# Designs tried in a protein design chat: VH-VL binders against C2 domain-containing protein 2 (C2cd2). Part 5

Target 1, 194 residues: C2 domain-containing protein 2 (C2cd2), of Mus musculus (Mouse) (e9q3c1r45to238)
Amino acid sequence: EPDELRRRESDTLLSWILTRDSWGNQWQAAWVTALNYEAEKRGGPLRLSFQKDPRPQSLQLTVEKVSSVVKSTQEKVVICHVVGETLQFLVSAGPASATGSECQLYDVHLSPFHLKVEFHMEEKREDIQIRWSFTHVPETAIKIQPQAPGEKQALGVNMLSEALEDLFKHLVNAASPSVFLSTKPTQVKEAQSL

## First folded at step 5 (VH-VL; framework fv_patecibart)

Design C17 (from A8 with heavy chain Y102W Y107S)
Fold by ESMFold2-Fast, scan of step 5:
Structure C17 (fold): chain C 194 residues (1-194), chain A 125 residues (1-125), chain B 107 residues (1-107)
Amino acid sequence: as target 1 above (194 residues)
Amino acid sequence: QVTLKESGPTLVKPTQTLTLTCTFSGFSLSTSGVGVAWIRQPPGKALEWLAHIYWDDDKRYYPALKNRLTITKDTSKNQVVLTMTNMDPVDTATYYCAHRYWDDSGSYTGAFDIWGQGTLVTVSS
Amino acid sequence: EIVLTQSPDFQSVTPKEKVTITCRASQSIGSSIHWYQQKPDQYPKLLIKYASQSFSGVPSRFSGSGSGTDFTLTINSLEAEDAATYYCHQSSSWPLTFGQGTKVEIK
């Protein structure tokens, strides 16, 4: 009835928002933030720093809703399968054991990727806050390429790949940055800010 | 089949802490969309919602009683526990636990579809 | 908190007559109202969810309607087993609240 129709409409809006190009940028930023947090938190034998690829890219996401829960008129949780063709970022990597070691840049492509993600949407004052977290370890193929091909590297690509897989196992506990959408009629802003 | 059953002391002295356990079957509190609530009813009076716990351990409490209430779950034992401190004779009531659920094909959400039988707790010296 | 006011408090009716119970919310709750039946010394049972959706196994004589602030539970032809107290409940806003109840007796 009306409540079920409204639920479907909000799910469609969420899916539309999350599959926009602006959300592609948010996805890359959130992914980078989560990886940096986890890498810093656990330490380990490698020094890793993640950053968004500044080169233009087309990130296409397909959101397949698995379930949704309405906790109140202002609060909703949606659990989704998020499938994409590629998610790319840069990683600066080097040995943590070498004091003053130089880090080298690598291109990382996750292609294809299939994520199981929980989105939490709630009204906070005059904004809608969207948070997301991984409910399961991401399943993806990891492709790594050094940005300076042919130069001698301190790290093997396989060692870096293994380190990324280890970080992914802990992403289910990583916090994502919140995104706020304005709910004021004359001040509506889309999720495509910086 | 979904079933819930409340258990705990039937007599409590003023100022003591009440601990009630809801044991359930036919569903898991690890399933997305599932929640369990505690509701009480003083003799001859209306129903009063007290607390709710979701599958993701998110907890909600009746504001005026928040400082006295704690709700927890043990997913492996299929149990939800409510504790209420500093009991008073006005807290004499039948205490119920109830199931709330949503799913993709869901016929219901927000409503308490299955209730326990209730347990009467009398607070007196 | 959202206050739910039911009317009437009490109704004594002859079998086969139509019973109408109303529930008024202190602010708009859309369709997030649910109705329960509680027979003497028994636990409550869900009858209608989201204003108008019948719960599984509930006789067709029970129906619900309304939106916003005014809601109605109707029993089209009262049977002896329908003697009970009926409660409305809103799930729109925290804290969750119930109406004060309407007692229906058969005479």
Scores: ipSAE 0.006, ipTM 0.547, lowest interface PAE 9.9, mean pLDDT 78

Design C3 (from A8 with heavy chain Y107V T109V)
Fold by ESMFold2-Fast, scan of step 5:
Structure C3 (fold): chain C 194 residues (1-194), chain A 125 residues (1-125), chain B 107 residues (1-107)
Amino acid sequence: as target 1 above (194 residues)
Amino acid sequence: QVTLKESGPTLVKPTQTLTLTCTFSGFSLSTSGVGVAWIRQPPGKALEWLAHIYWDDDKRYYPALKNRLTITKDTSKNQVVLTMTNMDPVDTATYYCAHRYYDDSGVYVGAFDIWGQGTLVTVSS
Amino acid sequence: EIVLTQSPDFQSVTPKEKVTITCRASQSIGSSIHWYQQKPDQYPKLLIKYASQSFSGVPSRFSGSGSGTDFTLTINSLEAEDAATYYCHQSSSWPLTFGQGTKVEIK
């Protein structure tokens, strides 16, 4: 449900920020961008292109751990670990020699998933910089389903699964795109972490 | 609108170090998916890729020249700097910096879509 | 490294004629080939990305095709302003490489 995290932790600023539609939308765009970038940098036997569903989808998040770090009088950092039930996205996959017609679209579920989220607040700034990264969880499973499930895939399930596992492994504790959320109602922007 | 411009010395003596600066506008190298490359072209010859730097500070170098090349960025100044040591007359070339990025669909372009005007560097004694 | 070989090295062509430039890769690169136009004393400009996708603002007379190891850039009806050197470039594997170039001259 859309309000699940807010219901459990309605009295904390952190849970309020995490349940904002603006953060969820920006974060989903950011990790799709990160996956595409990792895939392009690494290359490999498969051509992979990640994309978000055109329709907005709600995230079900639970805060597991919270800590607060004061770096200076002018800068405060809050770190938390967040668990999500399911992360759902689309991937277009084909052999490295593929043209558009040789690629097939797959629905991918990552369940459960864990994020390390850092909230960076600076005196005199009206926005909060959010940095994030995936955290390894032994129970995390990747489920892949083709959009045309009646046919056996030419790529082979094992090759696609292995490529996706490699990409997610490289995103664990790696630098991620930043998200900036403004305290002004209509201001949101994306940026990379340092 | 994305623009890039190269700057640095136009004449370098053999064995000296070359330092070139790429100053850009219309994008930030703190934006995820963005990278900047250095490519050179000797007079009348083909294009040769030298180095690439990504928004996350990941760096790639042409293997045969790796020990001579250093690429760095200063995100606050919108600059990327290439340093090349032990210059030789065969390194005489026009040096370009160029932009690579992800488009709005989240698909990595891979190609060098926007280039600087280039700067000719002559290596002679 | 992946070697890209262009053919021909040079063409002198009458306006309105069709020009075909071929780029062959030493190993399969899928569709990760890009084409650039470089006019005399100017910087290169992207024409076609990923074998067949036209870059924004590029005239419709330019088209690309191919996959694997064999790629073609076609100029369907040559205009005077198309006199240039054309380069193919692969982004499939590091290090990134370019072809040797094909010079197209107007008669």
Scores: ipSAE 0.000, ipTM 0.470, lowest interface PAE 17.5, mean pLDDT 78

Design C4 (from A8 with heavy chain S32E)
Fold by ESMFold2-Fast, scan of step 5:
Structure C4 (fold): chain C 194 residues (1-194), chain A 125 residues (1-125), chain B 107 residues (1-107)
Amino acid sequence: as target 1 above (194 residues)
Amino acid sequence: QVTLKESGPTLVKPTQTLTLTCTFSGFSLSTEGVGVAWIRQPPGKALEWLAHIYWDDDKRYYPALKNRLTITKDTSKNQVVLTMTNMDPVDTATYYCAHRYYDDSGYYTGAFDIWGQGTLVTVSS
Amino acid sequence: EIVLTQSPDFQSVTPKEKVTITCRASQSIGSSIHWYQQKPDQYPKLLIKYASQSFSGVPSRFSGSGSGTDFTLTINSLEAEDAATYYCHQSSSWPLTFGQGTKVEIK
């Protein structure tokens, strides 16, 4: 059945990606790049700068739905809707005119998260473009906390968190992270981990 | 707002085919992300998922029953139809249709947020 | 298929007491667990989605927690209207599966 074939193809693609040595690093880098791009593009009085988080973060995705679109004889797109447990971002926030020393570090959690993941395949290309996005992020899924909590009054802290939450929600809805992954194994370790 | 209602025969003889219709309102099966499922519950037992259909006609079936089940939709009539062949007394159950959880985003489904009232189907000679 | 095991099967609870129901998955499902309430001769109603997100209109006394394989539904202060069977359901993998149910009665 065509739906079973699409599901199998999607599962194979996701397994291939998730078992790659470099996936965690590429996943994080793509998010940081896309979010920083949107933050710089938006501008405004509050500046967010997303940073590479050196702390380990497991990525566990489950496939909800798969579909495919044949664009031409040479081009195919596999679309996969996935659900993940949690995404964590390390972000520096402060006035647009501030340098790094005048900003506060925040941990931003998105739990659960839902993504539309697109696998773009072209005949004669040795890579697959993987692109993902949110359509909308529920307010209840977003939690922001400072890494070094201050002595601020609860009301003041809540007001700042609401502003950061609104800005973060705007940025994640606008971001469209992508990576290009080679279909040719470049390392023996990657081939073994399929 | 969102409502679903099951209809079909309440009595079926062994070996016959059961056809149930889910008629709904408050949403469209042409909207990206929306789906409808069929779930059954034998008297005094747990819930059992049977089949699911998405807005783009993508279908899923419980593997052990797949050869007996067919799910279809008629978007213009706001209906989803489940057909189950070769009915047996053990298939006696209340059959529900349910809207798969649909957020304002239109792309995220997981939970069954709104259920029909259910229809009891008894399989007996 | 993913098997969901609920405990306890049955509990009789005094009004205003805290009720805790657990659901264990046979393999990790992240946060893709949902909780339903079914009163006698009624259809199931969604209470909690994705482990901890309350469905609209659900009383605040209901809450969910957990991730991976171990999940909990909590009723902070039991009301008479909460007498029902509670089911967990996973959406992590096909086929979709439900737990066997936990029946909650009032003493």
Scores: ipSAE 0.000, ipTM 0.498, lowest interface PAE 14.6, mean pLDDT 79

Design C6 (from A8 with heavy chain R60Y)
Fold by ESMFold2-Fast, scan of step 5:
Parts: C-alpha cells; sequence; structure tokens
Structure C6 (fold): chain C 194 residues (1-194), chain A 125 residues (1-125), chain B 107 residues (1-107)
C-alpha cells in the first residue's frame, strides 16, 4: 500500500536522527531555545525561563501517521506525525520583575506528547533542516511539580499552578524548534572507530 | 451537520466477499484532518474496530484481519467502501461507519464523534 | 495491542444514585480514552473524549476522569434514560480498541 512506503521513509529518517550521537543534546537545546523565545515574546506578569535539564532523557518516538510529502524543484519536505510517551522540561517561574533568586524551579511533564515533524531537504545543500511543532492535543496530561517544595508547604499547594499550566500550554503550542544536521559522515569519529 | 449511512447486502454466504458503502454528508474527505472508520459489533458483543481511512488516503487495518480487508474512498461521491473477503459465520455483526477528525493544528487523534445507523450483515448458508 | 478492561460488567442502580464505571488499560495511554453510550438497538453515541472533555449536547451529570492506565466514567445522578451499555475506547495506538462494555440497568 502507498502508506507503507511513506511510513518506511519517515521511519528511516527518524531512526537516522535518533541514532546520531549529538541528537539528544541538539533536540533539547532546540526546545529550550524555541520556548524561551516565545516566553520573551509573550511578556506578561508571569515569566517562564526554560533550562537545559542535566538529567539523562531517553527519547522514544513512534510514527502515528505520515501526513504528506511535498516536493518543489529545489526542495523536498517530508511531514510526519510522531507520538512520544513522556516529555520533560525544567522551568524557572516567577514574577516578570524578578532576577533569578526570586524564581522557583519546576519539573513539567507532558504525557503523551504529539509532534508534527518536518524534514526539509534542499538539493544543493548537504544539510537537512528538521523542524517540529507541538500539536495541541487535549489528551496530553501536564504535571507540574516544584523541584524543592519543602515538607512544610506553608502557603497553599502551588498557588500559581493554573496560571503556570495555561502559560506553558500557550508556549509549547507556539514553539517551533528546529535543528540543521549535516548528512555527511563525521570523518574524525570514523577515524576513531578504526 | 455530519451524517453517515451504511449500505450493502444484509445476507452473505460463507467464503463470499462483503462490500459495504458508507455515504456521508456535512464534510468532505478532501478536507485536511478528516477520516472515516469502520467498526463492527457481533450480536450481544463488544465493539470492534476494523479499518480507517484518512483524507490523504492513508489507511489502517486491524492486524488480524488485514489480509481480508480493503478500505477505499471516492471523495467526489462522498463515499468510503469497505471490502472483506472470505466471510465466515463469526463475521455476523452490525457494521458501522464513523467520522473521526485528525487535525494536526488542533487534534492529533480523535474519538468517533458521529456514527452511522449501522447495517446488520448475517453470514449464513 | 492495548487491552481495555471495564468494571463492573453489569450494574443495577436505583434512580438518582451515583454510578461509577472503571476502564483499565494494559499499558499507559495518557488521556487518550473516550466513552460511548449505546442504548438497545441503537448506534453508539460519544459522551466524553480525551478522558474528561464532554461532547456537545451531553448532560452535565456525565463526567470522566483519570490518566495513564486507570479511567472512570461517572453518572452523578442516574436518570431512567441512562439505561445503556457504556464502552471505553483508546486512541493512543494502532489498532484502536474498545473495552468489553458495562451494562447499566434501572432497578
Amino acid sequence: as target 1 above (194 residues)
Amino acid sequence: QVTLKESGPTLVKPTQTLTLTCTFSGFSLSTSGVGVAWIRQPPGKALEWLAHIYWDDDKYYYPALKNRLTITKDTSKNQVVLTMTNMDPVDTATYYCAHRYYDDSGYYTGAFDIWGQGTLVTVSS
Amino acid sequence: EIVLTQSPDFQSVTPKEKVTITCRASQSIGSSIHWYQQKPDQYPKLLIKYASQSFSGVPSRFSGSGSGTDFTLTINSLEAEDAATYYCHQSSSWPLTFGQGTKVEIK
């Protein structure tokens, strides 16, 4: 069936990306960069700042659907829809007027998460642009937890949780992370394997 | 409003091929995000999903039945057709078609929000 | 495939009582669970989508909750017209699957 060929191509592209040694770091950095851009652009009384999470993160993605393949005279775009079980962010939240010390760190989990992934290939270039956007899915459960909540919890549980969740939803839906990957082998790494 | 209606033979002999047509109105299968599914229900038993087709002709089948099932669409006629080969008495069921919305901007996956009335297909010699 | 197990299979309930139906998934499905009502000799009708979102026109006495593997459908105050079989359905992965159904009857 035609959908078998499209699925195989998208699976090959995803497998290629996920097995690259730099992928995990680049993927996380792209998310952080895009989310911070949207946070700064939005403004408002509550400020979110996304940090690189130093904890190891295992990224498991599955293709649910290949939505389309677009070709032009100089560009090929493969679009697929991908589902992941859990996506985690480390977020600093506080008043927009605060500088670091007044902010609290939160762990934010999304489960499941859905992405529209676009592979942009240009004939005259040896790199590929991978761009993705978060698909707003009502099924996605969001869990926000303070990093160090303290055992006493003096003033209500997470007074800002609803405002944080609403702002976070806005930012992830607006973000459009991207990376550029070289399709050429890393000669230094290949030499080391000898 | 969205409506769907199933049509096809109500009686099929064992080993024959069943062909069912779903005719719909209120939406187009050329619209990005839309899909149509086939679900069946044997008398007194639970619902069973069989097949799904999207606006872009992408198709999915229940794995145990995939070699017997074919789903196609005719966008100009507002129809989706399900073909099931080698019918057996255990395939006796009410067959439904249902609307499903798959919108990459708003909905990634969806529920079966609007259903047809269903058509009972009896497999008997 | 993901197996959905409903509990109870059958429940006979007095009018105005609260009814709770549970659906358990064999693996985590996030919030990708949907609930349908099927009255005798009728087609199924969507009640709740994505675990907790009411479908248009559904009475407020119906509500859903849960995430991961355990989900519940609640009818806060049962009416006579609510006698039906209720099904859960997951859309997390292919193939799509349904629970075995819970039949609710009025005493």
Scores: ipSAE 0.000, ipTM 0.449, lowest interface PAE 18.2, mean pLDDT 78

Design C7 (from A8 with light chain S32Y)
Fold by ESMFold2-Fast, scan of step 5:
Structure C7 (fold): chain C 194 residues (1-194), chain A 125 residues (1-125), chain B 107 residues (1-107)
Amino acid sequence: as target 1 above (194 residues)
Amino acid sequence: QVTLKESGPTLVKPTQTLTLTCTFSGFSLSTSGVGVAWIRQPPGKALEWLAHIYWDDDKRYYPALKNRLTITKDTSKNQVVLTMTNMDPVDTATYYCAHRYYDDSGYYTGAFDIWGQGTLVTVSS
Amino acid sequence: EIVLTQSPDFQSVTPKEKVTITCRASQSIGSYIHWYQQKPDQYPKLLIKYASQSFSGVPSRFSGSGSGTDFTLTINSLEAEDAATYYCHQSSSWPLTFGQGTKVEIK
């Protein structure tokens, strides 16, 4: 029955997160921050810059496995392994020396995707830290599509996509996004200027 | 069978840094819920908890000593390392590493169920 | 930090007598108390975990009880091999703490 309690708690936490009005922006910002950190740390001749995608992203998560660890009576960690249908990123790619016209925008899709999600809770704290990492999945398909392909560059585009796919896989595996969410978000919205 | 063994210098001069290694078998620090602690005991005195490291690299230190202590792990070598700076004669003690009990309840508030044999570190000029 | 106070500090006991060691916590710790036995020049060994659960291989003469702030370790009939220092330890909150120890000697 402790296993059933853990399962119910993780389902409640995931439902709570997914229904937060700020979640979509925080989810995307956390990925962008973590991926850009890993890209800069790695260096190399190819530069990737992850960007906020203005298009709405649908996020549906299914729980595969749950475990929990109480690090003290004042601290608890709930760990969930979750599966999603599609995860998408907007990426600028080009030579490390290039800016502007030498950089190309790409849409990157992962389908399906698997994450290890950790909820870190402290008894006297009013926020929860949510941390997640990519989990190896043999059947995760990666699709990289340039947003404005040129016909005269058609032959070279496929080889660039292979290099991008390899670099993207390394960055995603290294990234560790995290977010702190308030458990009592009762702030009223006020006009900043009249 | 779970076993742990401490290794490192037995004599340290004041102001030097102490480095102790705990080598273990019978469990992995990649397993969720697993943690290893360092505990010391000055001659004739009580046990004192120093530091703890978890499978997810979360680290905890005794508050009064935290600025002197660093705990790290090498999961591939089955080792946990404790570093303590600016050693003083009052730090003379037997240093133990220990495995922490956990079970299917999901609680990690368990006892230190398996201990190393301990290594006596004397701090003297 | 949670302070654990053991009583008595020292006890000299005739073989086959009952030994009672008490551990008092400065605040409530539920059942997150554990008991260790340390013989001279040896490392500590776990006897009782979570206030009352015997660890594997521990003789049945050892038992634990209590909850909240007051805890007891009992040796129902003392054997010569039980001469040791006994420590309580709380795992309820950080930092983890131990009692000062109770030394049990054979008369």
Scores: ipSAE 0.000, ipTM 0.497, lowest interface PAE 14.2, mean pLDDT 80

Design C8 (from A8 with light chain S92Y)
Fold by ESMFold2-Fast, scan of step 5:
Structure C8 (fold): chain C 194 residues (1-194), chain A 125 residues (1-125), chain B 107 residues (1-107)
Amino acid sequence: as target 1 above (194 residues)
Amino acid sequence: QVTLKESGPTLVKPTQTLTLTCTFSGFSLSTSGVGVAWIRQPPGKALEWLAHIYWDDDKRYYPALKNRLTITKDTSKNQVVLTMTNMDPVDTATYYCAHRYYDDSGYYTGAFDIWGQGTLVTVSS
Amino acid sequence: EIVLTQSPDFQSVTPKEKVTITCRASQSIGSSIHWYQQKPDQYPKLLIKYASQSFSGVPSRFSGSGSGTDFTLTINSLEAEDAATYYCHQSYSWPLTFGQGTKVEIK
């Protein structure tokens, strides 16, 4: 019974977090940070730099309850479906030696997305750390397209986009984005969760 | 092989309480991610979702009918029970129970993959 | 609640022709749309889940597409056994809702 109650509370908390107005920005920022970390760590002949799309966009996430596991009083794991219309990133790609003139901007779309995501929640001092990862990345869910393709290189651009898509899938599978939530709110109105 | 079957009275008088039982086989409501829903269809009209119960006893109800509906499960009997109070002729419909399914990737789906055959409930004096 | 509007309400089609049924959501629902087939006096059967994923045992002539607010169910070559009412259903948000249905008859 206690474990069942804890599962219900964890699911409710996660659902509340994911429906916050600020969550979309935190979600995308955490992904950008984690993807850049994995890209730099792995190295290679291709240089990638991820950034959140600055254009206004609506990220709508919903959670269908799947399962949760309480590992200890300080650690919980929740697995759920995350569904949304689109996630957008900007990616600069070029040779590792490139400075800017040899780099091209690409739009990365996850559209529509339906992902099985594992959330790890851990209490660390005064904060709660939430980490997540995809348990599966659908092959057709990720599209990478150049923003300003070269006038004479349509075929070459498509081939490079396919290679970037494969690399992006690999980086997404390796990335572990996270967010820290303070347990001490600064304002009563902002802190209220009822 | 997943199967579900609805049972209960076929005739109900106005103001009475309707109790329907969904008896199932081929799955357990203790399995994480699994749920059972009740959906109704008035004669010649569209499908209407009424209630859902999850493996962990979490419950969802159609908001306009929430104060009339109760959904419960008995995992040992493989049964889900729907109770609807204060029946009205407008509640005349075929009532279905339906299961959710885990797909090949291990994702459970929000779709109702297997349905019972339905039971027609007529509300009249 | 999310309202799903199907078009057309009724379609009479010659065998082997392509049938297209659309479902429009009152707000964005990602890919959380599912399609059901209901033959007269029978219970509904799942055809397509999450906009484009075929359910087990469903003939390859059925396919789904779309995202956001506009979704389509396609039957690429209609057979006599496909005469039925088709419903879309969203699982994006509570309460769960269904479209009004599209009746497909054979000419």
Scores: ipSAE 0.000, ipTM 0.459, lowest interface PAE 17.4, mean pLDDT 75

